Miniprotein binders against q9bqp7. Designs and how they scored, part 112

Target 1, 240 residues: q9bqp7
Amino acid sequence: VPQNWFPIFNPERSDKPNASDPSVPLKIPLQRNVIPSVTRVLQQTMTKQQVFLLERWKQRMILELGEDGFKEYTSNVFLQGKRFHEALESILSPQETLKERDENLLKSGYIESVQHILKDVSGVRALESAVQHETLNYIGLLDCVAEYQGKLCVIDWKTSEKPKPFIQSTFDNPLQVVAYMGAMNHDTNYSFQVQCGLIVVAYKDGSPAHPHFMDAELCSQYWTKWLLRLEEYTEKKKNQ

## First folded at step 10 (miniprotein)

Design kb47
Fold by ESMFold2-Fast, scan of step 10:
Formats: C-alpha cells, sequence, structure tokens
Structure kb47 (fold): chain B 240 residues (1-240), chain A 89 residues (1-89)
C-alpha cells in the first residue's frame, strides 16, 4: 500500500454532463517546470526486468539494422506517432480549416485502423491538454477526453507495429492513463469527473485497432500501482 | 460460452469477414486472457487467416502462461505452433 495514498476520483465532482461543459474541446498548454511529468516518473521507475528487456531489444535492433539504421528506425517510429496524434486532433477538432490542411495525414493506415473506434467516440472535452495534480505534484499531457460508447474516458492513442491484444502488453500505458485521470479530476482547470480509461492500439497496416477499456474498478487498481511508482520516484529523487 | 464464441469466429473467417473476425478474436482474448488453451486456439485461427505475426505474438503470451502452469503438454503444443508459424512467415 502506498504511504501517501490519495483517491483517484473526486467526490466533489459529477460525471453527468451539464450546460457549463465546454462546447469546444479544452487545450491547456503544458508549461515546463521542475514538477515531474507522468512519463518521467514511469521512465525513472522501470523495474530491472523492464530495463533489461528494453536494452536487449535495442541491441537486437542495432545488430539487425546497424547503429545508423536503428536511429533511422526509431526516428521514423516517433514521426509516425506524432503524425497520427496530429491527424486525430484534426479529426476530433470542430475546426474545418485544420481538417482541410491535414488531408494527407488523414489517409494513413493508422487512421484506417481506428475508424471503428472513432465511430463510437463523441462529446470531446479535451484534446492534447495539460493536467496537473496539485496535491501529488506531477504533470502530464493527455491525448483526449471524450465519451466512448457513452462513457467519459481518458483516451490514449498508441501506434504499434506488433499486435497488442492484452492490456499487460501495453506496458505502463494503464498507469499513464490513470495518472492523467487522477490529475484531471483534481485540476481546477477542469470541472468534470472522468472514471474510465481507454487505450487504443492502432496498426500501420490498417488492421482494426485494439481498444483496451478500463472501467472504474480497474482504474482504481492501476491507480494504486501508479501511486507506488510515484512514491518510488520521490524516494530516488531524495537520494540523489 | 467459449466454444460458442469460437464457432462464431470460425464462421466469420469462412465467410471472408476478416474485419469482424478480428474484432471477435479481440473480445475472445479479453474474456480468456489467462487461459493458455484458448490463446493457442486464437493463434491457430490467426495463422489460418494469414496473420503469422499476430499468431506469434499471441503464442508468446500462451507460452508464458503454460510455463506458469507447469503443464508439459501445453508447452509442447505452443512449440509445435511456433515451428508452423516460422515455416509460413
Amino acid sequence: as target 1 above (240 residues)
Amino acid sequence: SREELLERIKELIKKGDKWEALLLLYEYIEKYPDNPEALIEVAELLLEMGRPDFARYVLLWAKELAKKTGDPELIEKVERLEREIEERS
């Protein structure tokens, strides 16, 4: 159990929509400061096994592609992911001009992969928006908050070259989602309560994306694990 | 039931409805993520669908589960399918 436990859900907030909810999705910019980001906390608290497996993968890839080939590969993967997120923001944004300018981005295999998911997404409340947990002192940049099949979710869009049919195969992605959720639920820049998560794994070849839905109970379970990672990060920071 | 869902997936594959078959396979995996027999069945169907990459990935998870059970028959089934996938990749 974490020593500094804090609830993921805010009892002072409602999950029901009201007239005060924004008609245009919120996009609060992420401000660089000394407060750690969700991704930094997770990266700095990987298990020895996770670090070993990642290094082994890197070495295999370098052996196969060469040093320059590996750099090209990782650069290309990063660029593809960035373009995918830009395309999704354009698709989910109400702005006509952005959709017209990004027409070429809208035709990727990754976008084809998520079409069946997008049909079930509505009521977008936030896109590429900053969250901060004022009490636990961490920040993050979430991809999307919207209704998926009628339930308000923190939605995280992922690209993958390999199938990810199990939530365990998404590594720390469930922790990332609940960290954003807990922050948003306690961030004064937002007025609503989010209790569900969704990790969408899109495939380059256009194969149907795999949705990993996280209900409130599952989110609470991962939240406890996130609090442990945050506690570990804080202890490591003090000892440096 | 598991068998009923599996039969629905097989029917979709036969009809050439590969998109719907994949969506139901995702549902099947979600319902039986800790069942190595079920995951071996998924890998077999993915191989039949011409998806050896996906089959190999599912089989990796099935192998980890089989090792945890200590069942040598399940481990043997996984290793047999791994060889078939390599031959057809």
Scores: ipSAE 0.000, ipTM 0.290, lowest interface PAE 12.8, mean pLDDT 81

Design kb48
Fold by ESMFold2-Fast, scan of step 10:
Structure kb48 (fold): chain B 240 residues (1-240), chain A 89 residues (1-89)
Amino acid sequence: as target 1 above (240 residues)
Amino acid sequence: SREELLERIKELIKKGDKWEALLLLYEYIEKYPDNPEALIEVAELLLEMGRPDFARYVLLYAKELAKKTGDPELIEKVERLEREIEERS
């Protein structure tokens, strides 16, 4: 149990559409801040097992590719992910026309992979938008907030070379999603309530993307784990 | 039902409709996370049909389901089938 428990959902907010909601998706810029980001907290509170497995994978890849080869591989993975996110933001933005988009971005296997999911996405409320939890003192940059099959979700887009059949296979991604959700629900820049999450794992070969839907109950379970990670991070910072 | 969904997946595989087969497979895994035997059966069918690439893909899901059950015999069966696919490729 976390010592400083705080609710993920805001009882003062509605999960239903409001007539005053903006017609254009919000895109609040992330300000450089001394306040820790979600990714920073997660990276600095990895378990000994997670650190060991990551280091073992890194050493194995360096042995196979060499140090320069490993650097190139990781840079290419990062670049592909960045382009995938840029393409999705373009596709989901109501202001862009087909002729204004980069056709090469739309031809990627990752974009083909997510087509069946995109047809079920509507009512986009935020794209590449900053969130801050004023009480718990953390920030983040979320990918997307939209309705998936009629439910308002924080949506996180991921790329992968290998199948990720279970939510546990996505490592800390569920924690990342609920951290953004909790922040948004208590951020004064937003007026709505999000109770669901969606992790979408897209595949380079165009195989259909794997959606990991997180209902309110599952989000609450991961939120407790996120609070423990945040508490651990805060303790480590105080002792330095 | 569970059996109806599994039969539909097998029919799509036999027809060569890989995309639709994978979509239904995702639904099956979500609804029946405690049935790795069905996924192993699908992988065996794919191997018999000369689709080792698809079989290998399905076995990754079967392996994760088997790990969730904690049944060492199911895990061993998946790993043995993985080796068979590699030897035949």
Scores: ipSAE 0.000, ipTM 0.376, lowest interface PAE 12.2, mean pLDDT 81

Design kb49
Fold by ESMFold2-Fast, scan of step 10:
Structure kb49 (fold): chain B 240 residues (1-240), chain A 89 residues (1-89)
Amino acid sequence: as target 1 above (240 residues)
Amino acid sequence: SREELLERIKELIKKGDKWEALLLLYEYIEKYPDNPEALIEVAELLLEMGRPDFARYVLLMAKELAKKTGDPELIEKVERLEREIEERS
């Protein structure tokens, strides 16, 4: 159990639409700050096993592609992910028409991969929006907050060249989602409550994306693990 | 039932409806994530579909579950399928 426990959900908030809610999705810019980001906390608190597996994967890829080939491969993966996120923000933005979008982006393998999921996404409330947990002192940039099959979710879009059929295969992604959720639920820039998460793993070959839905109970379980990672980060920072 | 869902997946594979077969396989994994015998069956179907990449990841989970239950017969079955995948690579 974490020493400094804090609840993920805010009892003063509702997940139901409010008349005061904005008609357009929120997009609060992430400001450069000394407060640690979710991604930095997770990167700085990887377990020995996670570090070992990452290094083993890296060495195998270098053996296959060479050092220059590996660098090019990782740069291309990053660029593909960035373009996928940009395409999804465009698709989900109510201000854009099909005519105004880049037709070529809409026909990529990754976009084809997520079509069956996008048809179940509606009521978009935030896109590429900053969150801050004032009490726990961390920040993040979430991809999307929208209803998936009628439930308000923090949605995280991932690209992968390897199959990810289990939520355990997504490593720290569930922690990332609940960290954003907890921050949003206690951030004064937002008025609603999110209790569910969704990790969507899209595939380059257009194979159907894997949706990993996280109900409130599962989110609470991962939230406890996130609090432990945050506590570990804080202790490591004290000892620098 | 599990057998009914599995039968529908096999029918889609036979028809060549690869996308629909994968969607139902995802549903099957979601319903039986802690059943090593079910995951081994998924891996066998993925091999039939020409997806040894996917089958390998499913077999890793099946092996972990079989080790937890202390089932040497299931562990041996997983290892035989893993060898089949390596021989084809």
Scores: ipSAE 0.238, ipTM 0.694, lowest interface PAE 4.7, mean pLDDT 85

Design kb5
Fold by ESMFold2-Fast, scan of step 10:
Structure kb5 (fold): chain B 240 residues (1-240), chain A 89 residues (1-89)
Amino acid sequence: as target 1 above (240 residues)
Amino acid sequence: SREELLERIKELIKKGDKWEALLLLYEYIMKYPDNPEALIEVAELLLEMGRPDFARYVLLLAKELAKKTGDPELIEKVERLEREIEERS
């Protein structure tokens, strides 16, 4: 249990929309500063098992593809993820934020994979937007805040390649979601409360995406684990 | 005051307004983060609301604070509530 427990939810906020809420999704730019990002904290506090699995995966890939092939592969995975997020932002925004320059952005297998999930998504409040926890001093860039099946969620879009299902650690995804949630709930740039999370894993071959819904109780459980990771990060920084 | 906030929380729980009760419980924790009696009360109310997992986390914090105070009554309250959570799980 963390030494200094802090609530994920803000007692001054409600999940109900306010009349003063903007009609268009918020997109606050991420400003780089000394404050650590969610991804930095998680990367610097990986378990020994996570480190071992990641190193084993890297060595296997280098043996199969060579150094240059591995770099090309990881760059391609990153690019596919980036394009998937750009396509989703375009689909979910009522305003023209992204002009369609490449027809393939909207017709990828990943987009086909999430169609059944998108049918249940509405009331988008934020897209590719920066969050900062004012008290705990960390920042992040969340993918989406919208209603999923009537519940306001922090939604995180993930891509997966079926031929190599063990490429990424899925355990930290819930921590990432609740870290963004806690930050948004205490960030003065936002006025609403988010209590639920959704991790959507999309597949390259167009197979139906797998939604992992996190209710308020589950979010609270992962929030405690996130606080432990943040505490570990802070302690490691003091000793450097 | 602490007593007024706690009574308001109890009223919301009785009415079945679980979401409003939860928000005030968070406010209560934030106002009294170093008070083991307050955290024990929060854990008791969370159990009443059907949230034993959250109660367990709050109780771990209360236990550490109670140990620091050296108050045997507080330590006994924590241990009793730990047993109750285990029974309900």
Scores: ipSAE 0.000, ipTM 0.116, lowest interface PAE 19.7, mean pLDDT 78

Design kb50
Fold by ESMFold2-Fast, scan of step 10:
Structure kb50 (fold): chain B 240 residues (1-240), chain A 89 residues (1-89)
Amino acid sequence: as target 1 above (240 residues)
Amino acid sequence: SREELLERIKELIKKGDKWEALLLLYEYIEKYPDNPEALIEVAELLLEMGRPDFARYVLYLAKELAKKTGDPELIEKVERLEREIEERS
């Protein structure tokens, strides 16, 4: 159990839309801050096993591709992920006008992969939007907040070369989602409550994406683990 | 039941409904995540569908479960399928 427990959900907020809620999805810019990001906290608190497996994967890839080939490979993976996120933001934003260049992204295998998920997504509230937990002192940039099959979710879009049929296969992604959720639920820039998460793993070959839905109970379980990772990060930072 | 779901998946594969077969395979994996025999069956179907990378991942999970339960026959079956995938690539 974490020493400094804090609730993930805000009892003073509702998941139902208010008349004061904007009709256009929120896109609050991430401000440069000394406060750590969710991704930084998770990266700095990886287990010895996670670090070992990552290093072993890097060594094997470098042996196969060479050092320059590995750099090109990782850059291409990053770029494809970025383009996928940009395409989804464009698709889900009602005010966006597609440019000729952007239209090419809509025909990618990754976009084909998520079609069955997208048809169940509506009521978009936020896209590529900053969140901050003022009490717990962390920040993040979430991908999307929208209704999935009628439930308001923090949605995180992932690309993967390997199949991810289990939520356990997504590593720290559930922690990332609940960290964003807890921050948003207590961030004064937002007025609504999110109680569910969704991790969508898309595939380049167009195979159907894996949706990993997280109900309120599962989110609460991962929230406790996130608080422990945050506590570990804070202790490491003080002891450095 | 497990057998009924597996039969439905096999029928979809025969009909060439690969998208629907994959969605049902995802459901099958979620329902039987701790059953190494079930995961081996999934891997065999994925190979039939032309998805060796997915099959390799499922076999990795099946092997870890078989090691945990100490079933050498299942470990041998997984390793045989892994070698078949490697030889075909």
Scores: ipSAE 0.006, ipTM 0.418, lowest interface PAE 9.5, mean pLDDT 83

Design kb51
Fold by ESMFold2-Fast, scan of step 10:
Structure kb51 (fold): chain B 240 residues (1-240), chain A 89 residues (1-89)
Amino acid sequence: as target 1 above (240 residues)
Amino acid sequence: SREELLERIKELIKKGDKWEALLLLYEYIEKYPDNPEALIEVAELLLEMGRPDFARYVLWLAKELAKKTGDPELIEKVERLEREIEERS
């Protein structure tokens, strides 16, 4: 699929704040239907090498932890990630009452890890919000859209335990971000344009998180790769 | 190119951008599974940078790929580096 037929950026939208843009962050609920999600497309189009590396990692972990230990480990990683995302959504959302933020959320090592990045985040436009690409027919649930160092970004929050990262979906993080970006830019529920991405990897021990900024050119490069994965998914599903 | 991607990975490691380096390393493995020798170079750099845990992980990846390609000389190189890490621990 030629990128120029399906551009990541919408020429009818401005990348500057519009006076008509909502001041409160959007949170469009995800409505599941037969339209594939970004994560499903990526999972169903993994290369043989990606599948091999994931299987070998799983086998190695099971050898070290046992089958029950591996299940407990992966469940704990998932739970920690979920709590981190819930804490970030709470921190970035406007307070509904004079009730102070839960102190327990602020004591997490992951939350401490991202403090220096949060200082550079402002103008939050969307939180835990559904996106759909109207012409390419895929959906997703993005974490956050906000200005990072003055640039409007799709921000994806990740957790990792030192020293080794959890490898599931690690290759595809940039593809996930640009897929959400392209969908939002062509979704009628949103009026603004996003041209940049940010992947933030937070650490359990509170060490400073690593921000991986993606400018418009880099996003366009990964968009081309995402379109190839989407095409592959469509062909595989058609042949089932 | 293959060489440009490897150089970019090494540059990110030297700058301390661990996770960006890891993402590109996974991309490298996906695109060039027949070149596990490059992972040994990355592991050697990680050892020089004082990151033996990350080096050990990269060496494990290299060894698994070398087993699949049937390269016994490369496996021996990996095992030598693994022993060096263990001796320094």
Scores: ipSAE 0.000, ipTM 0.101, lowest interface PAE 18.6, mean pLDDT 78

Design kb52
Fold by ESMFold2-Fast, scan of step 10:
Structure kb52 (fold): chain B 240 residues (1-240), chain A 89 residues (1-89)
Amino acid sequence: as target 1 above (240 residues)
Amino acid sequence: SREELLERIKELIKKGDKWEALLLLYEYIEKYPDNPEALIEVAELLLEMGRPDFARYVLELAKELAKKTGDPELIEKVERLEREIEERS
């Protein structure tokens, strides 16, 4: 357990929809500041094994593609992920006109991959929205908050060329989801409670996406691990 | 049963129903993580049917299962099949 443990859930909040809930999904812009982001905390506290595996992958790809080819490959992967998120925001946003949607974005293999998941998504409350943990002092930009199979979830959309059938295959993705959840639950810009997470891994070839649902207990377990990573990040910054 | 689920997966593959075959294969992996040989059989069937891209995906699933179960023999078998697919171009 971390020394400065803090609860992930806020007992003052409800997950039930009510008349005061906004009819349009929230989209709070991310403000640039000195406060660390979730992704930076995770990247700066990678384990020796994670660093080794990433470096081994980089060297293998450079040998296969050349240095310039590797840069082009990574740029393409980044662009594909960005377009996938833009397409999902468009699909889940109400009242967008057909003219404002790129047909090519909506017909990618990644979008085909998630069709069976999207059928179970409703009640969207936030899209591409900034969260800040006011007490623990970190920020993030979450993809989506919506009901998945009737449960309000922080939903994180991921792209992959290779299968990720187990939650352990997604590395730090569960930590990212619970970090966003804990921040949102304690962010004054939001009024509702999220207790569940969902990581959706979409595939480039259109193969069916893997949903990794995280119930409240699993979220609490990953939250403790996130707090340890945050503590490690804070200690590392003191010593720089 | 385990055998019934595997036969249903193979039937869907033979019928060309890739989407449903993959959904059942995901269910199989979740239910029977200690039975990795089934994924090798599916990959071999796909190669016989002239579907190497689908076979590669199934072999990647087998790799993830092998990592989870810690089975070095399975990893070696998967790597050999992947090499064979590459040599066939």
Scores: ipSAE 0.128, ipTM 0.609, lowest interface PAE 6.0, mean pLDDT 84

Design kb53
Fold by ESMFold2-Fast, scan of step 10:
Structure kb53 (fold): chain B 240 residues (1-240), chain A 89 residues (1-89)
Amino acid sequence: as target 1 above (240 residues)
Amino acid sequence: SREELLERIKELIKKGDKWEALLLLYEYIEKYPDNPEALIEVAELLLEMGRPDFARYVLRLAKELAKKTGDPELIEKVERLEREIEERS
C-alpha cells in the first residue's frame, strides 16, 4: 500500500452536466515548472525488466535499420502520433474552423481506424488540456475528456503498428489515464468528476481500433499502482 | 453463448465483412481472455482473414495459458498453427 494514499475520486463533484460548465471544451495550457509530469514520473520509475526490454528493442531496431534509419523511424512514429492527435482535436472541436491540413489528416488509416469509436463519443468537456494534482504535486496534459457510450471518460488516443487486444498490452497507459483522472478530479480549473477511462489504440492500416474501457473499480486498482510509482519517484529524487 | 458469438463471426467472414468480423473477434477476446481454446479459435479465424501478425500474438498467449493448465493437446494445436504461419511467410 502507498504511504501517502489519496483518493482518486472527489466526493464533492458530480459527473452530470452543470449549468456552470462551459459550452466549448476546455483547453488549459500546460505551464512548465519544477513539478513533475505524469510521463516523467513513469519514465523515471520503469522496472528493471521494462528498461531491459526497451533497450533490447532499440538494439534490435538499430541492427536492422542502422543508427540513422532508427532515428528516422522514431521521428516518423512521433510525427504520425502528433498528427493523429491534431486531427482528433479538430474532429472533436465544435467545428469553429477546419484547416485545409486537417482535411488531409482525416484520410489517414489511423482516423479510419477510430471511426466506430468516434460514433460513440459525445459531450466533449476538454481537449489537449493541462491538469494538476495540487495535493500530490504532479501535472499532465490529457488528450480528451468526453462521454463514451454515455459515460464520462478520460480518453487517451494511441497509435500502434502491432495489435493491442489486451489492456496489459498498452504498457503504462492505464497508469497515465488514472493519473490524469485523479489530477482533474482535484484541479480547481475543473468542476466535474471523471470516474472512467478509455484507451483507444488506432492502427495505421485502418483496422478497427481497440477500445480498452476502464470502469471505476479498474481505475481505482490502477490508481493505487500509480501512487506507488509516484512515491518511488519522490523517494528517488529525495535520495539524490 | 460462446458458440453463438463464434458462429456470427464465421458468418461475417464468409460474407466478406472483415471489419465487422474483427469487431466481434475483439468482443470475443474480451469475454474469453484467459481461455486457451477460445484464443486458438480466434487465431484460426484471423489466419482465414489474412491477419498472421495478429494470429501470432494471440497464439503466443494461448500457448502460455495451455502450458499453465497442462493440456498437451492444446499445446500441440498451437505449435501446428505457429508452423503454418512461418511456412506462409
Scores: ipSAE 0.063, ipTM 0.572, lowest interface PAE 6.9, mean pLDDT 84

Design kb54
Fold by ESMFold2-Fast, scan of step 10:
Structure kb54 (fold): chain B 240 residues (1-240), chain A 89 residues (1-89)
Amino acid sequence: as target 1 above (240 residues)
Amino acid sequence: SREELLERIKELIKKGDKWEALLLLYEYIEKYPDNPEALIEVAELLLEMGRPDFARYVLLLAKYLAKKTGDPELIEKVERLEREIEERS
């Protein structure tokens, strides 16, 4: 059990639509500060097994592609992921002026991969928006908050070259989603409650994306694990 | 073989071993991408077992492959099953 437990859900908030909710999705910019990001916390608290597997994969890729080839490969993967997120933000944005350019982005395998997910997404409330947990002192930049099949979710878009058939195969992604959720639920810039998560793993070849839905109970379970990772990060930073 | 792998997948589904079933299903797709009909059979089995969400996902994989093969009969069969899932939901 984490020493400094804090609830993921805010009892003073509702997941129901409010008439005062903005008609345009929120996009709060991530501000430069010393507060750690969700991704930094997770990166700095990887298990020995995760570190070992990552280093083995890196070594194998370098042996196959060379150092320059590996650098080019990782740069291309990063760029494709960035383009994928930018395309999704554009597609889900209510801005009519971007529709023409969005049609060209639909030719991407990753965008083709998520088409069946997108038709179940509506009521977008936030896109590429910053969240901060003022009490637990962490920040993040979430991809999307919208209704998926009628449930308000923190949605995280991922790209992968290999199938990710179960949520456990997405490693720290569930922790990332609940970290954003807990921050948003206690961030004064937002007024609504999110109790569900969705991890969408898209594939480069256009094969149908894997949706990993997280209900409130599953989110609570991963929230406890996130609090332990955050505690580990804080202790490591304090002892440096 | 193709038939042995498909039967093993169906056995795992019947036993409720979802993790192993999905891993073998992806192995099947990699080895036999030209056989979307096998995925349709898996989706039908999942519907009979009362797992419509899993069935819906497998059917989306089947539809993707059927469109790639260009077989009109398979495309129509997939679309018919999609409508049946929506009508029951």
Scores: ipSAE 0.000, ipTM 0.229, lowest interface PAE 15.2, mean pLDDT 80

Design kb55
Fold by ESMFold2-Fast, scan of step 10:
Structure kb55 (fold): chain B 240 residues (1-240), chain A 89 residues (1-89)
Amino acid sequence: as target 1 above (240 residues)
Amino acid sequence: SREELLERIKELIKKGDKWEALLLLYEYIEKYPDNPEALIEVAELLLEMGRPDFARYVLLLAKWLAKKTGDPELIEKVERLEREIEERS
C-alpha cells in the first residue's frame, strides 16, 4: 500500500503497431543526472534479510576462492553477462553492419540457451534504451521491447549459474521489469504501450533458458511492490 | 492432465531428447508449482537426466511444501532423494 499510487499503464496509449512508428528499434542513450535509476533504488532498499544473505554469499565465495579469486570470479560473471547482452542486441538489431566481428559472441552457451525463445521474438521496438518516468522521477536502461508470442513485452535478459525455474527465484528482476514498463508507458520519447513482461534466464552450459512471462495482472501486482520500494528510497534520501 | 504431461516427459527422456524433456519439465513446474508430489516427480526425472544441481533446488521447495501440509510420506520421500544426491557427490 504505497501512499502515492500511480498507474503502470497509460490509458492514452495503444500496444498496436502504428504506421508512423520508426522502422528501426529505438536506442535512446541514458544521461546521468540527479534522478535515481531503477537499479539504484532497488540496491538502496534491500531488506535486512537480503543484505544478510548477500554478505553471507560473498564471505562464502571469498573463503572458497580467496580475495583475488572472488574478484576474478565476479569480473568474469560481469563480462559474460555484458557479452551476452551485446550478442542479443546484435542478433535483434536490423541495422547491424560488420556482424563478422560479433561471430564469436554468437557462439556462447548462453546464446544457445535462448534459441527457443528468440524464435518467438519479433517486432523489436527498443534495444538498450533509456526510459524516464516523468511523474515519479526515476530513470532506467531497459534491454529490449519486442513481441514475444504475439504480445508486446519489456524483455530482460539474465545469465545464471544456477537453475531459476520459478519467478520468485529471480529476486528483484520482476520489479526491475515493471519499473521500466511504467516509465516507458509515461515517457514522451515513446508512443506505444507495454502491458507484459518477460524475464529470460539463460544458462552457460546451453541448457534451455527459463522464460518467466508476466501478464498485465502480474505486472500490476509487482508494480505496487515497486512503488513501495521507490517510496522507501525517497524517504531514506530525505532523512539523510 | 498432469499424468499425461508426465508421461510425455518420460518418453522424451527415454529417447535421449534432453532439450525437449527440459522444456516440458519447465512447463510441468509452471503448471504445478504448489504441488509437492509433482515437484518430487520432477526431481526424480532430473536425477535420471544427470541434473542433481537442479534436483536439489526442486527438492528444497518440495520439502517446504510437504512440511507446510504436514504430509509425513512426502517429507520422507524428499529426504530419501536428498540423501541419494549427497551419497553420489
Scores: ipSAE 0.033, ipTM 0.553, lowest interface PAE 7.5, mean pLDDT 84

Design kb56
Fold by ESMFold2-Fast, scan of step 10:
Structure kb56 (fold): chain B 240 residues (1-240), chain A 89 residues (1-89)
Amino acid sequence: as target 1 above (240 residues)
Amino acid sequence: SREELLERIKELIKKGDKWEALLLLYEYIEKYPDNPEALIEVAELLLEMGRPDFARYVLLLAKLLAKKTGDPELIEKVERLEREIEERS
């Protein structure tokens, strides 16, 4: 159990819609400073098993593709993920919807993969928006906050080459989602409370994306693990 | 029920409705994540659909659960399917 426990949900906030809430999805820019980001905390506190698996994968890929081939491969994977997120922001944003749609974006395998998820997404409240936990001192940039099948969720869009049918296969993604959730629930730029998460793993071949829904109890379980990772990060930083 | 959902999935596979079959397989996995018999059935259907990549991941969890229950028949069935996937690669 973490020594500096803090609740993920804010007892002062309601999960019900408020008339004073903005009608347009929020998009608060991420301000870079000395406060650590969620992704930095997770990267700096990987388990020995995660480090081992990542290095083993890297060595196998370099053996197969060579150093230059590996760099090109990883660059292409990154670019595909970036384009996927840009396409989703455009599709879910009312401002972007007014622009001409690129038919190539609509016909990409990743976009086809998420169609059955998108039909159940509504009430978008935030897109590519910054969150900050003022008490725990971390920041993040979340992908989306919207209702999925009637429940308000922090939604994280992922691309994958390999099937990810179980949430355990998504590595630190559940920790990332709950870290954003806890920050948003305590960030004065937001007025609502999020209690659920959704990790969506999209596939390039257009196979149906895997939705990994996280209810409030599951979010609370991963939140405890996130607090432990944050404490580990803080201790490592003090010793530098 | 479990049997009704499984039969509907099998029917969709026979009709070649692979997208709809995959969606129901996802639902089946979500409803029975801790049932090694159910996960083995999912892996068999994924192999029929030409998805050994997906079947491999499902069998990893099925094997873990089968070892926890200590059922030698289930362990043998998982290992047999794993060998079948390797031979197809």
Scores: ipSAE 0.031, ipTM 0.546, lowest interface PAE 7.8, mean pLDDT 84

